# VHH binders against UDP-N-acetylenolpyruvoylglucosamine reductase (murB), part 6

Target 1, 297 residues: UDP-N-acetylenolpyruvoylglucosamine reductase (murB), of Aquifex aeolicus (o66805)
Amino acid sequence: MLFLKNVPLQNLTTIKIGGRVSFYAEPSDLKEISLCIDFSKSRDIPLFVLGNGSNTIFGDVRGLVVNLKNLKGFKVKEIKGKFFVEAFSGTPLKDLIRFSVKENVKSFYKLLGFPASVGGAVSMNAGAFGVEISDFLKEVYFVDWEGKLQKAKRDELNFSYRKSPFPKLGIVFKVVFEFERSKENILPKYEKIRRIRKEKQPINLPTSGSTFKNPEGNFAGKLLEKAGLKGFRLKNVGFSEKHANFLVNYGGGTFSEVVDLINIAKERVYENFGIVLEEEVKLIESSGSDGWKVLGA

## First folded at step 17 (VHH; from u6 with E100D R102S)

Design y2
Fold by OpenDDE, look of step 21:
Structure y2 (fold): chain B 297 residues (1-297), chain A 121 residues (1-121)
Amino acid sequence: as target 1 above (297 residues)
Amino acid sequence: EVQLVESGGGVVQPGGSLRLSCAASGFTFSKYGMSWVRQAPGKGPEWVSSISGSGGKTEYADSVKGRFTISRDNSKNTLYLQMNSLRPEDTALYYCARDDSSGYVYGPDYSSQGTLVTVSS
């Protein structure tokens, strides 16, 4: 494993926006993950775990970005009519979705809208249409920040709306899902969701998914739309014409443009409705002597 | 400020030879191991060779072993890579990297331009 220096991150995010990071690595096993942790600690720099880059936007960052894309694959065991799926964190979520649809698994297909890795999805507790990925979790294997492999049961982990105990506890290495077959054919429902997403979301454009979380009792997309932000563009980045809660990179977008748009959105929604929007996407930038910060957090 | 400047790249026919140089500044050169890494078009970076600070220990990737020789002149703060029997698959941007005392191997520094080696008939 090599530690690459001054790596541009734009091509590593789904929105295709990103600055440069001091160091970058792609570990292929547990040992290399531990090396990454040691590397960051020895240099007193932060470590950022990157999945498919579907929920994170980077400025210039002093630190180590660890991409887990080489940790991929899943295996299935069927026991008493249930599927136990062990998947590495770098596994594309779409691969598991495909499996779940093929096997007529209950509800998991509802997560088809996330271009995330398994680890990324778990870390953000990805959810849609009334389900969250944590609903299907049985166990999580993770490397703690001491570089040791740990195991936790779902019941031992605290998940909530768009929140997980990761990366606070460590780096997700692999997970075990428990799936049940549906008593009904899920294909019609799956196709319906696909259609809805196609109609309502910019699925073929560079985005980072939902920009803001849904406030309690509201939908961020609706608030943004009412605030006149649907289709609002600032230079090379804008809120989608299809969905006001999606930022789109129309080519050459920058981190600063994203930040500016988010701030404009937050201000307008607050002025109009008295609601404070909270980012769902992670905006990561260096913070001087503090190392780094997540903007809006 | 640590600076590494690669040079010596060019176009050569298969079986030919090139000698790359890396001029180092901004640090005590002899205290650090040095490495050559390369990145071929459309491929990920790969480690090529390393040499200890004193020059007493050298290591090579299997792909270049017997063909490439890494060396250094600490009095000149310069790292070298003698490349013989070059093959088309050796075509890449070549970068020099400073190793750390902890034994980490660094890949390309993308703030550097590297030096381009093209092997083609």
Scores: ipSAE 0.487, ipTM 0.786, lowest interface PAE 0.9, mean pLDDT 93
Fold by ESMFold2, fold request of step 22:
Structure y2 (fold): chain B 297 residues (1-297), chain A 121 residues (1-121)
Amino acid sequence: as target 1 above (297 residues)
Amino acid sequence: EVQLVESGGGVVQPGGSLRLSCAASGFTFSKYGMSWVRQAPGKGPEWVSSISGSGGKTEYADSVKGRFTISRDNSKNTLYLQMNSLRPEDTALYYCARDDSSGYVYGPDYSSQGTLVTVSS
């Protein structure tokens, strides 16, 4: 495994915004993951765990980005009508969705359309249509921040709406899911949800998905629209004309423009409704002067 | 401020030779091992060769053994790669890298331009 230096980050994200990172590595096994942790700690620099970059907007990062893309693939064991699926953290979530549709698996297909890795989906507790990825989780294998392999069962882990104990606890290496075949044919429902998800996305512009979490009893997109922010543009970034909660890059957008736009949105929504919006996207930047830490945790 | 500047690339025919240089500044050159790494178009970076600080130990990737020779001149703060019997597969941007203790292996520094070697008829 090589530690690359001064790596541009913009093309590692779906929004295509990013500065450079001091160091970058793509570990392929447990030993290499531990080496990444040792590297960042020995240099007293921050570390960020990257999946598909579908929920991340980068500035400049004086630290280490660990891209889990080489940890991919999954194995399936069927026991007494249930599937136990062991998936490496870097596996595209879409690969598990495709498996689940092929095998008529109950409920999991509702998570289609997340352009995340398995590890990324677990780390944000990805959820849609009344289902969260943690609903299917049996076990997580992770490397803790002391470099040791750990295993945690689902009942030892606390997930909630868009909240996960990862990467706070460590770098997710492998996840075990428990799936159950549906008694009904799921294909019609899968295709209906696929159409709904495609309709909601700003098809022609790079984005990181939903900008803000939905506050209790409300929708962030509706609050943004009522605050006059649907289609609002600040230089090369803006909120989508189609879906106010989607921050988009019109081309050449910068991290500082994103931060300014997000702060405008938070201020207006608070002024109009008394509601404090929380980001769903991860805004990742570091001077490195604060020493070792896990970014985006 | 550590700086490494690669040079000596060019276009050569298969079977030809080139000598790459890496001018080092901003650190005590003789205290560090050095490496050559390369990145072919559309491919990930790969390690090519390493040399100890004194120059007494050298290592080579299997793909270049017997064809490439790494060397250094500590009085000139310069690392070299003599490349003989060049093949089309050797076409790449070549970068030099300063080694680190504790087993870390560095790839390209993308603040550097590297030096391009093209092996083509």
Scores: ipSAE 0.634, ipTM 0.853, lowest interface PAE 0.9, mean pLDDT 92
Fold by ESMFold2, look of step 18:
Structure y2 (fold): chain B 297 residues (1-297), chain A 121 residues (1-121)
Amino acid sequence: as target 1 above (297 residues)
Amino acid sequence: EVQLVESGGGVVQPGGSLRLSCAASGFTFSKYGMSWVRQAPGKGPEWVSSISGSGGKTEYADSVKGRFTISRDNSKNTLYLQMNSLRPEDTALYYCARDDSSGYVYGPDYSSQGTLVTVSS
């Protein structure tokens, strides 16, 4: 495994916006993950875990980005009509969705349309249409910040709406899901949800998915639209004309433009509705030895 | 500021030879091991060869053993890679890297452009 220097992050994210990171590595096994943690500690620099970059927007970063893309694949065991799916963190979530549809697995298909890795989805507790990825989780294997492999069962882990104990506990290495076959044919419901997603989401522009979490009892997209932000554009970035909660890159967008647009949206929604929006996307930059600025919790 | 500048790339027929150079500045060159790494179009970076600070120890990837020779001239702060019996699969951007002696293997520094080697008939 090589430690690369001064790596542009733009093409490693779905939104295609990013500065350069000081160091970058693509570990392929536990030993290499531990080496990345040791590297970060020995240089006293932050470590950021990256999957498909579907929920993160980078400025310039002093630190180590660890991309888990080489940790791919899943294995399936069927026991007493249940599927136990062991997936590496870097496995595209869409591969598990495809498996679940082919095997008529109940409920999991509702998570279609997240362009995330399995590890990324777990780290944000990805959810849609009344389900969350943690609903299907049996166990997580992770490398803690001391470089040791740990295992946690679902009931030892606290998940909530768009909140996960990862990466606070460590780097997700492998996840075990439990799936059940549906007695009903799920294909019509899957196709209906797929159509809804295609019709209401920006298909042709780079994005990091939903910009803001839904506030309790409301929807961020509706609040943004009522505040006049659907289709609102600031230079090379904007909120989609198809769904206001999707921040999109029209080409050549910058981290600074993203930050400015998000702040405009927060101000307008607060002024109009008294609601404080919280980011779902992770905004990461470091402008020197002062460390990290994150524009959301 | 550590600065490494690669040169000597070009277009060569299969079976031909090229010599790459890496000019180093901003550090005490002889105190550090050095490496060559390469990246073919559309592929990930690959370690090629390493040499100790004194020049007394060398190491090569299996794919280049017997064909490539790493060397250095500490009086000129220059690292070299003599490439013989070149094959089409040697086509890549070549970068040099400084070893920090901590056991980590460094790949390209993408603030550098490298030097392009094209092996084509």
Scores: ipSAE 0.632, ipTM 0.864, lowest interface PAE 0.9, mean pLDDT 89
Fold by OpenDDE, look of step 18:
Structure y2 (fold): chain B 297 residues (1-297), chain A 121 residues (1-121)
Amino acid sequence: as target 1 above (297 residues)
Amino acid sequence: EVQLVESGGGVVQPGGSLRLSCAASGFTFSKYGMSWVRQAPGKGPEWVSSISGSGGKTEYADSVKGRFTISRDNSKNTLYLQMNSLRPEDTALYYCARDDSSGYVYGPDYSSQGTLVTVSS
């Protein structure tokens, strides 16, 4: 495994925005993950785990970005009508979605809109249409920050709305899902959700998905729309005309533009409704001697 | 500031030879191991060769063993890569990298442009 230097991050995010990171690595096994952790510690720099980059927007980052894309694949065991799926962290979620649809698995198909890795999805507790990925988790294997492989059962882990115990506990290595077959054909429901997403969300422009979390009792998209932010553009970045809670890159967008837009949105929504929006996307940049900072965290 | 500047790349026919150079500055050159790494179009970077600070130890990727020779002139703060019997698959941007004492292997520094080697008939 090589530690790359001064790697541009824009192509590693779905919104295609990013600065440069000091160091970058793509571990292929547990040993290399541990090596990354050691590297980070030895240099006293932060380590950021990158999935598919579907929920992250980067500025310049002083640290180590670890991409787990080489840790991919899943295996399935069927026991008493249940599927137990062991998937590596870097496995594209879409692969599991495909499996779930093929096998008529209950409810998991509702996560079809997340262009995330399994590890990424778990780390953000991805959810849609009344389900969260943590609903399907049986256990999680993760590398703690001492470089040791750990295992935890789902009931031992605290998940909440768009929150997981990762990466605080460590780096997700692989997970085990428990799936059940649906008694009814899920294809119609799957297609319906697929259609809804296609109609309501931008699909032809780089984006990072939902920018803000839904406030309790509300939808961020609706609030943003009412605040006049639907289609609002700042230079090369804007809130989508299709969905006000989606930032889109019209080409050449910058981290600064994203931050400005987010701040504008937060301010307007607060002024209009008294609601404080919270970012769902991760905004990551260097903060001088303090390493990198997740804005809004 | 550590600076590494690669040169010597060019277009050669299969079976041809090139000699790459890396001019180092900003650090005590002889105290550090050095490496060559390369990145082919559309592929990830790969390690090519390493040499110890004194030049006493050299290592090569299997793909280049017997064809490439890494060397250094510490009096000139220069790293070299003699490439013989070049193949189309050797086509890549070549970067030199400074190793650290910890044993980590470094890939390209993308603040550098590297030097392009193109092997084609």
Scores: ipSAE 0.674, ipTM 0.871, lowest interface PAE 0.5, mean pLDDT 93

Design y2
Fold by ESMFold2, look of step 20:
Structure y2 (fold): chain B 297 residues (1-297), chain A 121 residues (1-121)
Amino acid sequence: as target 1 above (297 residues)
Amino acid sequence: EVQLVESGGGVVQPGGSLRLSCAASGFTFSKYGMSWVRQAPGKGPEWVSSISGSGGKTEYADSVKGRFTISRDNSKNTLYLQMNSLRPEDTALYYCARDDSSGYVYGPDYSSQGTLVTVSS
């Protein structure tokens, strides 16, 4: 495994915005993950875990980005009418969705459309249409910040809306899901959700997904629209005409433009409604002491 | 300021030879091991060869063993890679990298240009 230097990050994220990171590595096994942790500690630099870069917007970063893309694949065992799916952290979530639709699995198909890796989805507790990925977890294998492999069962882990104990506990290495076959054909429901996402989300512009978490009892997209921000553009970035909660890159967008746009949105929503919006997207710039310092709030 | 400048790349026919150079400055060259790494278009970086600070120990990737020779001249602060019996799969940007005391191996520094080797068929 090589430690690459001065790596541009824009093409490693879905929004296509990013500065350079000091160091970058793509570990393929547990030993190499441990080497990345040791590297970060020995240089006293933060370590950032990257999957598909679907929820992160980077500026320039003094640190180590660890991309888990080489940890791919999943295995399936069917026991007494249930599926147990063991998936490596770097596996695209869409691969598991495809399996679940083919095998008529209950509920999991509702998570379609997240352009995340399995590890990324678990680390944000990805959720949609009344389900969260943590609803399907049996156990998680992770490498703690001492470099040691750990195993935790679902009932030992605390998840909530858009909150996960990862990466605080460590780097997700492998997860085991428990799926149940549906008694009814799920394909019509899958197709309905797929159509809804296509109609209401900006599929053809680079984005990091939802910009803000939904406030309790409300929807961030509606608040933004009522504040006049649907389709609002600041230079090369803006909020989508299809869904105001999607910040999009029109080409050549910069990290500073993103920060400015987010601040405008927070100010207008607060002025109009007295509500303080909280970012769902991770904004990462400069090195921090914790290895995952996120700008915002 | 540590500076490594690669040169000697070019276009050659299969079976041909090239000699790459890496000029080093900004550090005590003889105290550090050095490596050659390469990156083919659209592929990830690949370690090619390493040499100890004194020049007494060398290592090679299996794909180049017997065809490539790494060497250094500590009086000239220069690292070399003699590439013989070149094949189309050797086509890549070649970079040199300095080893450090921590035992980690560095790949390309993407602020550097490297030196391009093209082996035509």
Scores: ipSAE 0.574, ipTM 0.832, lowest interface PAE 1.0, mean pLDDT 89
Fold by ESMFold2, last read:
Structure y2 (fold): chain B 297 residues (1-297), chain A 121 residues (1-121)
Amino acid sequence: as target 1 above (297 residues)
Amino acid sequence: EVQLVESGGGVVQPGGSLRLSCAASGFTFSKYGMSWVRQAPGKGPEWVSSISGSGGKTEYADSVKGRFTISRDNSKNTLYLQMNSLRPEDTALYYCARDDSSGYVYGPDYSSQGTLVTVSS
């Protein structure tokens, strides 16, 4: 494994916006993950875990970005009508969705369309259409910030709407899901959701998914639309005409433009509705928050 | 401030030779091991060769062993890579890297341009 220097981050995220990071590594196994942790500690620099970069927008970053893309693949055991699926953290979520649709798995298909890795989805507790990825989780294997492999069962982990104990507990290495076959044919609902996503989401423009969490009793997209922000463009970034809660890159967008656009949205929604929007997207720059608990540990 | 400047790349025929240079500044060159790494178009970076600070110990990737020779001149703060019997798969941007004493292996520094080697008929 190589530690790369001064790596441009724009092409490592789905939104295609990013500055440079000081150091970058792509571990392929537990030993290499531990080396990344040791590297971060030895230099007193933050460590940022990256999957598909589908929920993160970077400025310039002084630290180590660890991309788990080389940790791919999953194994399936079927026992008494249930599937137990062990998936490495870097496995594209779409691969598990494809498996679940093929095997008529109950409910999991509702998570279709997330361009996330399994680890990324677990780290944000990705959810849509009434389900969250943590609903299917049996256990997580992770490397703690001491570099040791740990195992936690679902009931030992606290997930909530868009909240996950990862990566605060450590770097997700692999997860075990429990799936059940549906008694009903899931294809009609799967196809309906697929059409909704294709019509409502900016599939042909770079994005980091939902910009804001849904506030209690409302939807961020509706609030943004009522504030006149559906399709609103600031230079090379904007909110999608298909779904106001999707921040998109029209080409050449910058971190500064994203921050400005988000602040405009927060101000307008607060002025019009008295609601303080909370970001779902992670905005990471060296002048922001430090990395996970690797520093000083 | 550590600076490494690669040079000596060019276009050569298969079977040809090139000598790459890496000019080092901003540190005590002889105290550090050095490496060559490369990145072919559309591929990830790979380690090529390493040499100890004194020059007494060298290592090579299997793909270049017997064809490439790493060397250094500590009086000139310069690292070299002599590349013989070049093949099309050696086509890449070549970068030098300073090893640290902690045993981590470094890849390209993308603030550097590297030096381009193109092997084609």
Scores: ipSAE 0.583, ipTM 0.840, lowest interface PAE 1.0, mean pLDDT 89
Fold by OpenDDE, fold request of step 22:
Structure y2 (fold): chain B 297 residues (1-297), chain A 121 residues (1-121)
Amino acid sequence: as target 1 above (297 residues)
Amino acid sequence: EVQLVESGGGVVQPGGSLRLSCAASGFTFSKYGMSWVRQAPGKGPEWVSSISGSGGKTEYADSVKGRFTISRDNSKNTLYLQMNSLRPEDTALYYCARDDSSGYVYGPDYSSQGTLVTVSS
């Protein structure tokens, strides 16, 4: 495994925005993941785990970005009428969704709106339409920050709304899902959700999905819309005309523009409603002065 | 400030030869191992060759073994890669990298432009 230097991050994110990171690596096995951890520790630099880059926005980063895209694939076992799916963390979530639809699995198809990896989805506890990815978890194998492989059962892990024990506990290596077949045909429901997503979300512009979490008892998109931010543009970025909680890149957007836009949104929503919005997207930059997310022990 | 500048790339026919150079500055050159890495269009970077600080030990990827020769002149702070019997699959941007005593292997530094080698008939 090579440690790349000064890697541009723009093309590694779905929003197509990013600065440069000091070091970059793509581990292909447990040993190489441990090597990345050792590398980070030896240099006393932060480590950032990157999945498909669908929920992360980067500035310039002094650290190590670890891309787990080479850890991909899943296997299925049927035991007592249930599907047990073991999937590597770098596996695209869409691959599992395709499987779940094909096998008429209950509820998992509701996560089709997340272009994340399995590890990414688990780390953010991705959820939609009344389900969360943690609802399907049986076990999680992860590399702790001492570089050792650990195993935890779902019941031993604390998940909540858009909150995961990862990466605090370590780097997700692989997971085991437990699926059940639906008693009814899920295809119509799946297609309906697919249509809704296409209708309500910007699919033709680079984006990182939902910008803010939903406050308790509210929807961030509605608050933003009421605050007049739907379609609001700041230079090369803005909130989508289709969905106010989707920050989009109109071409040439920068991390600075994103941060400024997010701050404008927070201020306006607070002024109008007294609600403090919290980012769902990960904002990562070296300065950390504004509370950017830093991964690691 | 550590600086590495690659040169010597060009267009050659299959079976041809090129000699790449890497000029190093900003550190004691002889104290560090050095490596060549390359990145073909549309592919990830791959390790090509390494040489110890003294030049006494060399290593090569299987794909270039017997065709490429890594060397260095510590008096000139320069790393070399003699490439013989070039093949189309050798087409890539070539970068030099400084190794450290930690055992980590470094890929390209994308702050540099590298040197382009094109092998085509």
Scores: ipSAE 0.749, ipTM 0.909, lowest interface PAE 0.5, mean pLDDT 93
Fold by OpenDDE, last read:
Structure y2 (fold): chain B 297 residues (1-297), chain A 121 residues (1-121)
Amino acid sequence: as target 1 above (297 residues)
Amino acid sequence: EVQLVESGGGVVQPGGSLRLSCAASGFTFSKYGMSWVRQAPGKGPEWVSSISGSGGKTEYADSVKGRFTISRDNSKNTLYLQMNSLRPEDTALYYCARDDSSGYVYGPDYSSQGTLVTVSS
């Protein structure tokens, strides 16, 4: 495994915005993950785990970005109409979605449209249409920050709305899902959701997914729209004309522009509705001695 | 400030030869092992060769063994890569990297432009 230096991060995010990171690695096994952890510790620099970069935007980062894209693949065991799926962290979520649709699995198809990896989705507890990815989890294998492989059952892990115990506990290595076959054909429902996403979300543009979490009893997108932010642009970045909770890079967008837009949005929504929006997207930038800062956290 | 500047790239026909150079500054050159790494278009970076600080030990990727020779002149703070019997698959940006005493292997430093080697008929 090579440690790459001064890697531009813009091409590693779906919004195509990003600065440079000091070091970058793509481990392909547990040993190499441990090596990354050791590397980070030995240099006293922070380690950031990157999935598909679908909900993260980077400035310049002093640290190590670890991409788990080489840890991919899943295997399935079927027992009495239930599927047990073991998937590596770097597995594209879309691959599991395809499987779930093919096998008429209940509810999992609702997670379509998340351009995330399995590990990324689990780490953020991705959810849509009344389901969260943690609803399907049976077990999680993760590498702790001592470089040791650990195992936890779903009931031993605390998940909540857009929150998981990761990366606090460590780096997600692989997970086991438990799926149930639906009694009814899910294909019509799947197609409906697919259509809705296509109609309401800018799926063909560089975006970073949902910018803000939904406040209780509200939708961030609606609040933003009412605040006049739908289609609002700042130079090369703006909120989508299709969905106000999606940031779009219209070409040459910068991290600073994103930050500015997010701040404007938070301010306007607060001024109009008295609601404090919380970022769902992760904004990562180098900050002082700790090596990085997650803005909005 | 550590600086590494690659040069010597160019366009050659299959079977041809090139000699790459890497000028190092900002550190005691002879105390560090050095490596060549490359990145072909559309591919990930690949380790090519390494040489110890003294030059007494060399290592090569299987793909270049017998064709490439890594060397260094510590008096000139320069790393070299003699490439013979070049093949189209050798086409890549070539980077030099300073090795870590801890045993980590470094890939390209993208703050550098590297030097482009194109092998084409």
Scores: ipSAE 0.549, ipTM 0.820, lowest interface PAE 0.7, mean pLDDT 93

